VH-VL binders against AP-3 complex subunit mu (apm3). Designs and how they scored, part 39

Target 1, 249 residues: AP-3 complex subunit mu (apm3), of Schizosaccharomyces pombe (o94669r175to423)
Amino acid sequence: TNEFFIHVLERVSAVYQPNGKLAFGTVKSDMECKCQISGMPLLLLSLRPGTKLGNVRFHQSVNLKRWKQHPDQIEFIPPDGKFTLASFQTDFATQKSLPVVVEAKNKLDGRFEVRIRNTGKKSVENLKILITIPQALKSVTVTEGNYIFRASKYTHMEEGILEWSVKKLAWTSPALVLTGFLAPLKKDANSTEESSSYSKLEHLDLQYKLQGSTLHNFKVESLKMLNHPDKKSYKGVKHTIIAQNVSFR
Short names: E, the ipSAE of ESMFold2; O, the ipSAE of OpenDDE; V2, 0.75 times the mean of E and O plus 0.25 times the DockQ between their complexes.

## First folded at step 16 (VH-VL; framework fv_disitamab)

Design c85 (from c72 with light chain L54R; at its last look DockQ between E and O 0.55; V2 from the best seeds 0.00; counts 0 for: pae E 2.3 > 2)
Fold by OpenDDE, look of step 16:
Structure c85 (fold): chain C 249 residues (1-249), chain A 121 residues (1-121), chain B 105 residues (1-105)
Amino acid sequence: as target 1 above (249 residues)
Amino acid sequence: EVQLVQSGAEVKKPGATVKISCKVSGYTFTDYYIHWVQQAPGKGLEWMGRINPYSGGTYYNQKFKDKATITADKSTDTAYMELSSLRSEDTAVYFCATEIGYFWRYAFDIWGQGTLVTVSS
Amino acid sequence: DIQMTQSPSSVSASVGDRVTITCKASQGIDSDVAWYQQKPGKAPKLLIYAASSRQSGVPSRFSGSGSGTDFTLTISSLQPEDFATYYCQQYEDYTFGGGTKVEIK
């Protein structure tokens, strides 16, 4: 079977402001390919006109001369099997939202709340939310899915990671909510009257799969075999967001 | 809707004490800090102190440590600020404010309407 | 104690003008800076938090920037409703700047 598969994987690092809005972010993308074409095909991957790949790293098979002349065209002779054709990075600063929106709140009594909402039109699959817990966790409740708390192996650190897993988050689903309670910090004898009895959450890591979505307007228009122009072009490109690193400042 | 409603204007003599209130509604009173801010006539804003309504813990600007006492009543969802040994320089509008609703938020997003305290002989 | 020096103390401007207000911290701050707008007889209103993020409902003409010791509020095109006094605030000990009155030229 003469087949060629392209899977664009996007990884997002994002910083949110206190109000829950995205401040800035970066998207790292990998074009993972699988070639099952007989012979030595010369392929031309055409991107949307005007596409600029930032900080791009190409597979050794890529004709860099052509790319320099035509930055929206990637010419290459693919190896057999799986390979990464290109890796590149784009800024996400102009984007106001991600497909999955996260809202987090810290309260003075040790309670915290994490809300996850699908803002897209497609279901999110295999959603994992990793929450760094700065002190002992007393209890957790979730509206959907399962959770696991992993305590730190270090005897002196009451820190841990709370993992919240949701198999599927439909776009029609209401927001999912995780509520947790932190154990109060042991009062040091010299603590001022206002010493916070509770630490605050600061970091969440989201891992999920979202098919058919792009964050930086990356689009493959066509894949052609140059040495056989009579052959039909390949159009099967899969896009997936696989991770989102979220921090709050 | 979240609201902070303060008590009315006060006129006091030098040496007197005044206690102003800030009633909170629209959220759980104990969830967030309540702050107090001074603004003298024609002057800028000056942070005075805060209270944790849950624990009762307070933290003051050193300038106001001996002037202001901040308290909270959970039963009435009301924060208080008492100003002692009033002087003419204490004439000002006093605001209560809170930080609510967001992760790592330190800005005051909700304010009371302010309370004018006038100290005159 | 961290001091916030705000400049200018006052500025006269016309509708459509670009207005820039600066706050300088006496020492490097790890925290972000908030910006408030206050109109006469009213409580301050939060405009910008966390250095550059606008509060909900705040027009896009308002923007914040800066890090370390220097922070800036910019009004890209001054509107009639923007004539007010503006204050910066740091989060570490809640110190306010001295304020900047934006007046009609």
Scores: ipSAE 0.123, ipTM 0.646, lowest interface PAE 2.1, mean pLDDT 85
Fold by ESMFold2, look of step 16:
Structure c85 (fold): chain C 249 residues (1-249), chain A 121 residues (1-121), chain B 105 residues (1-105)
Amino acid sequence: as target 1 above (249 residues)
Amino acid sequence: EVQLVQSGAEVKKPGATVKISCKVSGYTFTDYYIHWVQQAPGKGLEWMGRINPYSGGTYYNQKFKDKATITADKSTDTAYMELSSLRSEDTAVYFCATEIGYFWRYAFDIWGQGTLVTVSS
Amino acid sequence: DIQMTQSPSSVSASVGDRVTITCKASQGIDSDVAWYQQKPGKAPKLLIYAASSRQSGVPSRFSGSGSGTDFTLTISSLQPEDFATYYCQQYEDYTFGGGTKVEIK
């Protein structure tokens, strides 16, 4: 079997405004390949005409002269097995949003609530919500998934990170909810009635995986073997979005 | 639907006291601050103070600390503001408003309809 | 407390005009500013929070900008329903600007 596989991974970093609008985002992408073609094939990978790969770094086997003349064509002799053919960057278009949205609230009695929802058309996998907790945490309940509180061992204030993990968030499911309760902050000096027993929670981060979607508009059009034009080969192309640094401010 | 419904207009003599109510519906009363705002005729908005309905704790604008007393009744989901020793300059519309505690949101989202207090002899 | 100096106090404008209203804080307040619209006899209505974030249901012709001490509300193409008084507010101790009345020319 003479097969060649391409997996395009798009790693996303984004910051969202309080109303859910994108403030900033970048996408760093890798074309990870697996070559199961025998011999020393000279391959030509063609992308959709007019495609541009930003800040691209190629595997050493790539013919850079062809790429400079034809930026939608990548000519190379692959090593056997797994390798990275290209790494590149593109801007996160503001019209193409990430599907996980968050609403997060503080309550005056020390309760806080985090609601997550999938607005896309595909299920989201391996979702993690990380919440900075500035004081002792009494309890947590979740409608789905698991949680772990990772206390800071370097402060006297019982601070930490609450990690909420959800294996799968279906696009048709209702919002999932985490509810937590802070322990009251001790008032060492009894300074005033104006002192709050509860700090405001202001920060959270998301991590997740989304299969079968892209933030780029490029497409692999063909794969040809130039040194054996009549030999048929087969390409498999897979896209995965990895949201790894998504925050709200 | 979140609503803040205030008591009706009042006409008072100088030296009297008035107590304005703000009835909350559509959310748990003790979850969020209730604020009070004055608007004198032809003038702008002026923040007067707030109450934490969970604890009863208050925080006042210095200008109003001896004029206004803000309270909350958990059993009726109602906040109150009492104005004492009324003068003609206290003639104004008084609003209540919520400050909902989103992690990153600090605005007064929902406002009551306002209560006109007229002080005249 | 933190004072908000709002200007102008009034502006006469026509439908379709671009209107710009400014607020200056007496000290740095990051992006902790809201903008409200108020019509006579009505409660204020939240337009913008966090200096630049538009409240749900607010038309896209309203925009906010600024950080630190200087903040701006812009109405890109004034509509008949936009004739009202506008206020800025900072959140640290809740003071409002003096207001800007937008009037029909």
Scores: ipSAE 0.407, ipTM 0.748, lowest interface PAE 2.3, mean pLDDT 85
ESMFold2 (binder alone), look of step 16: mean pLDDT 91; pTM 0.940

Design c86 (from c72 with heavy chain I110S; at its last look DockQ between E and O 0.42; V2 from the best seeds 0.00; counts 0 for: pae O 2.9 > 2)
Fold by OpenDDE, look of step 16:
Structure c86 (fold): chain C 249 residues (1-249), chain A 121 residues (1-121), chain B 105 residues (1-105)
Amino acid sequence: as target 1 above (249 residues)
Amino acid sequence: EVQLVQSGAEVKKPGATVKISCKVSGYTFTDYYIHWVQQAPGKGLEWMGRINPYSGGTYYNQKFKDKATITADKSTDTAYMELSSLRSEDTAVYFCATEIGYFWRYAFDSWGQGTLVTVSS
Amino acid sequence: DIQMTQSPSSVSASVGDRVTITCKASQGIDSDVAWYQQKPGKAPKLLIYAASSLQSGVPSRFSGSGSGTDFTLTISSLQPEDFATYYCQQYEDYTFGGGTKVEIK
């Protein structure tokens, strides 16, 4: 069986400001390949014209001379089996938002609400939301998925992490909602004029996978076998975005 | 729909005290802060203070700490602001407003119509 | 205390003009700023909130940008109904800018 598989994995790290704007973001991409072609195929991977690979690291099989002349073309003789053809990093600054939107609201009576929406056109898989809880948690309800609360290891702090997990968030799905209730803070005898009985949520972390999408201007146009020009080019490329270390502070 | 309805215009003499009201409807009164904002004639907006209607806790702009007293009545969904020792400089339109607390974002999405307080001898 | 310096204090413009209003914070703020529109005899109206997002019913010609200490409200094409006074407001201490009156030229 003559088969060649390409899986482009985009790993996103991002920090959002409290105002919801992107403060910093990077995309690390790996082109993971699996070659099951008999013989010694000479392959040419063509990228969209104008594609620039930042801080790229190539597999040793890549013809670097050709790449230098044609930075949108990767020529190589693949090894058998699994290998990483290329790894590169791009700036996420061009993207204003991720395909998952998260909203958090604090109420004055200790209730809080976290809302998540898929704003893309594809399903998000294995969505995990980590919520830093600043004080004792009394109750939690979710519209979908499961939750786990992990208390802080420090006995003097009533804070913890609430983990909300959703296996699949379809793009057609309505917003999912987590509602929680915080325990009231112990009033210190030296009560200032502001008797805040409840703390506010201040931090969320997101982890999820998105199939079939790209966050940066990267597209494989074709894969050709140069030593067999009579064979039609094929495109067997899978794209996956893995959001990791996405934080709202 | 969120509505804030304030009490009517007031005319007072110097040294007097005035108390204006802000009735809130369209949401749970105790869910969010109520704020008061001053606007002198022909001047800009100045934040005065806020109240937590749930706890009764208040926080003031230092400029207004000795001038304004903010209270809330949960039974009537009404916030109040009392201005003491009135001077001519206190002549202004006073607005109440609701704060939406959205994850470090705090803006005033709903406003009362304003209450004119005139201080004249 | 965080001070918000808004500029200009007034601007004369014509219908169709691009209008830019700037708000500068005395120190870096982590949050965004809100923008309000106020017409004479009326209460302020919230225009932009939450990462420069327009409030419901606000025309797309309004946009907000900025970070750190410098924030901007832009009206891409001024309409007759846009003649008003605009205010910025920071979220941390609720400080307002001094206002910008947009007047007809």
Scores: ipSAE 0.033, ipTM 0.585, lowest interface PAE 2.9, mean pLDDT 84
Fold by ESMFold2, look of step 16:
Structure c86 (fold): chain C 249 residues (1-249), chain A 121 residues (1-121), chain B 105 residues (1-105)
Amino acid sequence: as target 1 above (249 residues)
Amino acid sequence: EVQLVQSGAEVKKPGATVKISCKVSGYTFTDYYIHWVQQAPGKGLEWMGRINPYSGGTYYNQKFKDKATITADKSTDTAYMELSSLRSEDTAVYFCATEIGYFWRYAFDSWGQGTLVTVSS
Amino acid sequence: DIQMTQSPSSVSASVGDRVTITCKASQGIDSDVAWYQQKPGKAPKLLIYAASSLQSGVPSRFSGSGSGTDFTLTISSLQPEDFATYYCQQYEDYTFGGGTKVEIK
């Protein structure tokens, strides 16, 4: 085949405030390519004008002089097969945010609830919710997916991490809910209040994959073969967001 | 949707007792703390105490420990605060409020309308 | 018992002004500080929780910041409906600040 494929991967770390506003976040991006063009093609990849790539590291085949003069153009001779054309870092674009929103509540009877929903227009895949549990669990119920509790080996309070896994959270899905119940702690000597039997739950992390969306205004506009300008080649471009270190605090 | 409805204003003589009610609706009564707050005329807000409606356990501001008794009735979803040995300085508006337990934080999310207690000879 | 020292006790301001209100805790606390607005004859209304998180339905001109001992509430562009008394509260033992009355200049 006479084809060139580009997969833009955005790996995200973010911290969200309890009200759902972004406190800060970073995006580490890779432009992963697969070249199935025969010969020794000289390619020119043109990006959307105004694109800014932070801390860019290019593949050794990239013409850096051309890029310095025209920062939205990447000229290169690709190796055969798979390679990484560029690695770079960006912040979130204005008016963009991750689509998974979380609400989490503690109750006085040791119950806690975690509610998640997708506010975007694309399905979220391989969603994993990590909940720090400060004491033993009595039970867990989920509306969808499954869970595993991984106890810590260094504590006598049976604390650990509750992992809730959901294969797909569709754009149109109702909110998914996890409900858990903590086992009470032994009361201390100075308290008659049962709320002292339950530690506060304060920490939640997310991981997931989101296809077909970007967190910055990055776009591939064209790919041309400069040494054979009338020769046709196919360009395939795919975008994936990998949310790997997203927390609500 | 959450609503706290308090009993009406009261006029009392010194030495009397008053019991203020706070009826809760819009959520499960035993899920969250109910707090009581005093506001004397022309003064700021002063926290008095709270009750865990699930357990009945209470925690008081030391200033009000011998003045206020906070209770809850799970069958009617109603919290109460009784003020004893009323004095003229107990003249105030008394509020109830819910403390919602979010994973990461707490807040007095919803408040009752307030109950004026007037102590006069 | 943790005291919350709120300042100023009163501020005179015009519509459109930026208003900043501070609370200082008598000892270090986490960021679990709330801010309330109260109008005469009404119950307090929650504005900010967790020092900086805006409550649902509260206009974005309100913001909170701070950690440790020093906390602020900021109104970026004062509106006519913002003339009220404002209180901070900490959640380790629930004490309120003394209040700040924001009045028309």
Scores: ipSAE 0.450, ipTM 0.749, lowest interface PAE 2.0, mean pLDDT 86
ESMFold2 (binder alone), look of step 16: mean pLDDT 91; pTM 0.938

Design c87 (from c80 with light chain S52D; at its last look DockQ between E and O 0.61; V2 from the best seeds 0.47)
Fold by ESMFold2, look of step 16:
Structure c87 (fold): chain C 249 residues (1-249), chain A 121 residues (1-121), chain B 105 residues (1-105)
Amino acid sequence: as target 1 above (249 residues)
Amino acid sequence: EVQLVQSGAEVKKPGATVKISCKVSGYTFTDYYIHWVQQAPGKGLEWMGRINPHSGGTYYNQKFKDKATITADKSTDTAYMELSSLRSEDTAVYFCATEIGYFWRYAFDIWGQGTLVTVSS
Amino acid sequence: DIQMTQSPSSVSASVGDRVTITCKASQGIDSDVAWYQQKPGKAPKLLIYAADSLQSGVPSRFSGSGSGTDFTLTISSLQPEDFATYYCQQYEDYTFGGGTKVEIK
């Protein structure tokens, strides 16, 4: 077999404003490879010109002198099988926006509503929405997926967590909706009726996976075998974005 | 499309009462607070009070507690503010506004067009 | 109740100037501040919420900053249509600042 596979994993932590603007974010990336090329190939991986790999750590087989002179070229002798060629970090402020948009509202009768939609061109997978809830729930309904509520004593935190899980959010799908009802708090003698019945929900986090897209302008241009220039090899490149800690404020 | 439509301008004599309406459309009337704001001629904005249309509960700025009465009518999706014992210093534009209960947002999102109340002898 | 001291009370500036308006709260209020624009004869229009978040449809030359007690609205390059009075509002007991009248020369 004469194949080399590259899987670029981009792990994102971000804080978004509800209007879709990024407040803060980072991307931590790994270039995971699998070598199925026989012999001892000397490979040259060429990236899109101008690519920067911030705070990069390379596999020990990488020719660091070549990289310092040509930062978009990575020369190496791969080990057999799976290995990590590079690990690097970029500032998300220079990257594309994430595709999941959220609208979340409290109602005066103790209802709340969370609407999510996909503004991208690829399906969002394994979507998990985590809603911080400081009081008991009466009920929850969802248009799609499943939910579980973990009360505060089971979270070991001051607040409970409502977890909404959706396997797939297609880019053509209508918005998905969760509607919940808070159980009212007992009124305090020092509080107005409005201030003592229902807390304002303010905290929501997302997790999901997005296949086939990249947040930074990373592209593998070519892979060449320098010590056997007449041999052909197949390269496969796969990109996955893992949104791990995406919140809205 | 969310809209708050207020009643028209009023001219009143001192000692009279006036009742200003604020009709809501584009959302469920009982979902969000309705606030009232005074703007006297040449002056800034001053918050007067709010109503929870779901419960009928009110909360007033102390300055206006004995002047204004805020009510809501669920059958017509309309909030009202009544001003009693009118004096010339009550001459102002009065706005209604709603705040939509977004998780991470505090603001008066949608405003009525304003109602001018003129108090003169 | 919480007082919002807004400065300056008025400003006269040329097109293209940077204009800065400040509000100071009498006690800490986190980031629960909104900014409004009001033109003569019209209702106020929301510009900024949560101290620094731009309302949809508002030009990017407007920005907000601050937390705690000190808040700022900035117009990075003043345009003729920006003639208006600007108000801050805190959300704990709903008090508005006194307003800042922006006049374009």
Scores: ipSAE 0.575, ipTM 0.829, lowest interface PAE 1.2, mean pLDDT 86
Fold by OpenDDE, look of step 16:
Structure c87 (fold): chain C 249 residues (1-249), chain A 121 residues (1-121), chain B 105 residues (1-105)
Amino acid sequence: as target 1 above (249 residues)
Amino acid sequence: EVQLVQSGAEVKKPGATVKISCKVSGYTFTDYYIHWVQQAPGKGLEWMGRINPHSGGTYYNQKFKDKATITADKSTDTAYMELSSLRSEDTAVYFCATEIGYFWRYAFDIWGQGTLVTVSS
Amino acid sequence: DIQMTQSPSSVSASVGDRVTITCKASQGIDSDVAWYQQKPGKAPKLLIYAADSLQSGVPSRFSGSGSGTDFTLTISSLQPEDFATYYCQQYEDYTFGGGTKVEIK
């Protein structure tokens, strides 16, 4: 069996504005490949014309000379089995949105709300939301999925991580909502008249899989065997997006 | 729709006390801070203080700590500001404001229409 | 106490002009800065929060920038409805700048 597989994995770090809109985002991409081609194939991966790979690291098999001359072409002799062909990083500040939008609110009575929506046209798979809880958690309610609270081992016993898991978020699904309630902080005897009774959420991590990359203007046009020009080019490319390190300021 | 509706204009003599109100609608009154801001005629904005309507806790600008008393009534969804020992310098428009609906916000996104307090002999 | 020095106090401009307003904090602030627009006889309107984030419904011609002690509001192309007074505000103790009146030239 002569087969070649490419999996482009995009990892996203994002900063949200207080209103829930994207302020800044970075995509780290890995081209994970699996070669099951007999012999020593010379392959040419052609990217969309004009594609620029930022901060790119190539596998040792890549012809760097050719790439320097043609930055939208990756020539290489693949090793057998699994390998990472290339890793690169780009910012997507201009995108203004992520496939999954998260909105969070802190209230003065210790309640907090996290809303997530699929803003794309494809289902999100295996969505996991990690919420850093700054104090004791009294209760949690979710519209979908399951949650687990894990107390921190290193910090105050009252702190922990709330993990919210959703198996599938369809693009047609209404927003999913997690509601939590924080225990009041212990009042110090010397507290001012308006001592903060509750801490605020400040950080969320979102982990999910999304088919089809829309965050990075990265597209594989073709994969060809240069030593067999008579053979048709093929596209065996899968794209996956993982979002992580979501912060609000 | 979220609205802050303030009480009407007041005319007072020096040394008097005035209490102005700010009624909140469109959201849960106790969820967010209520702030008060002073604006003297032809002058800029000056933050006076805030109240946590849930706890009743207050925090004041030092300049106004002896001038203003901020309170809240949960039963009527109304915040109040009382100004004591009124002087001509206290003549100003007073605004209530709140910050709502965001994860990490300190900006005042909703304002009352303002209340003019005139102090004259 | 943190002071916010806003400049200029007034600016005369024409429609289509680029207008820049500066706010300088007396000390470095870790908090964000908000910008407000106020028209005569009206309450202030929030334009920008978190230094560079536009409030919903605010035209894209408005932009904010800055960090530390220096913050800027920019109107890329002044429109007739933009003639107003603008204020900056820091979040640590809610102090406002002195205001900048943008008037017709």
Scores: ipSAE 0.278, ipTM 0.677, lowest interface PAE 1.6, mean pLDDT 85
ESMFold2 (binder alone), look of step 16: mean pLDDT 91; pTM 0.938

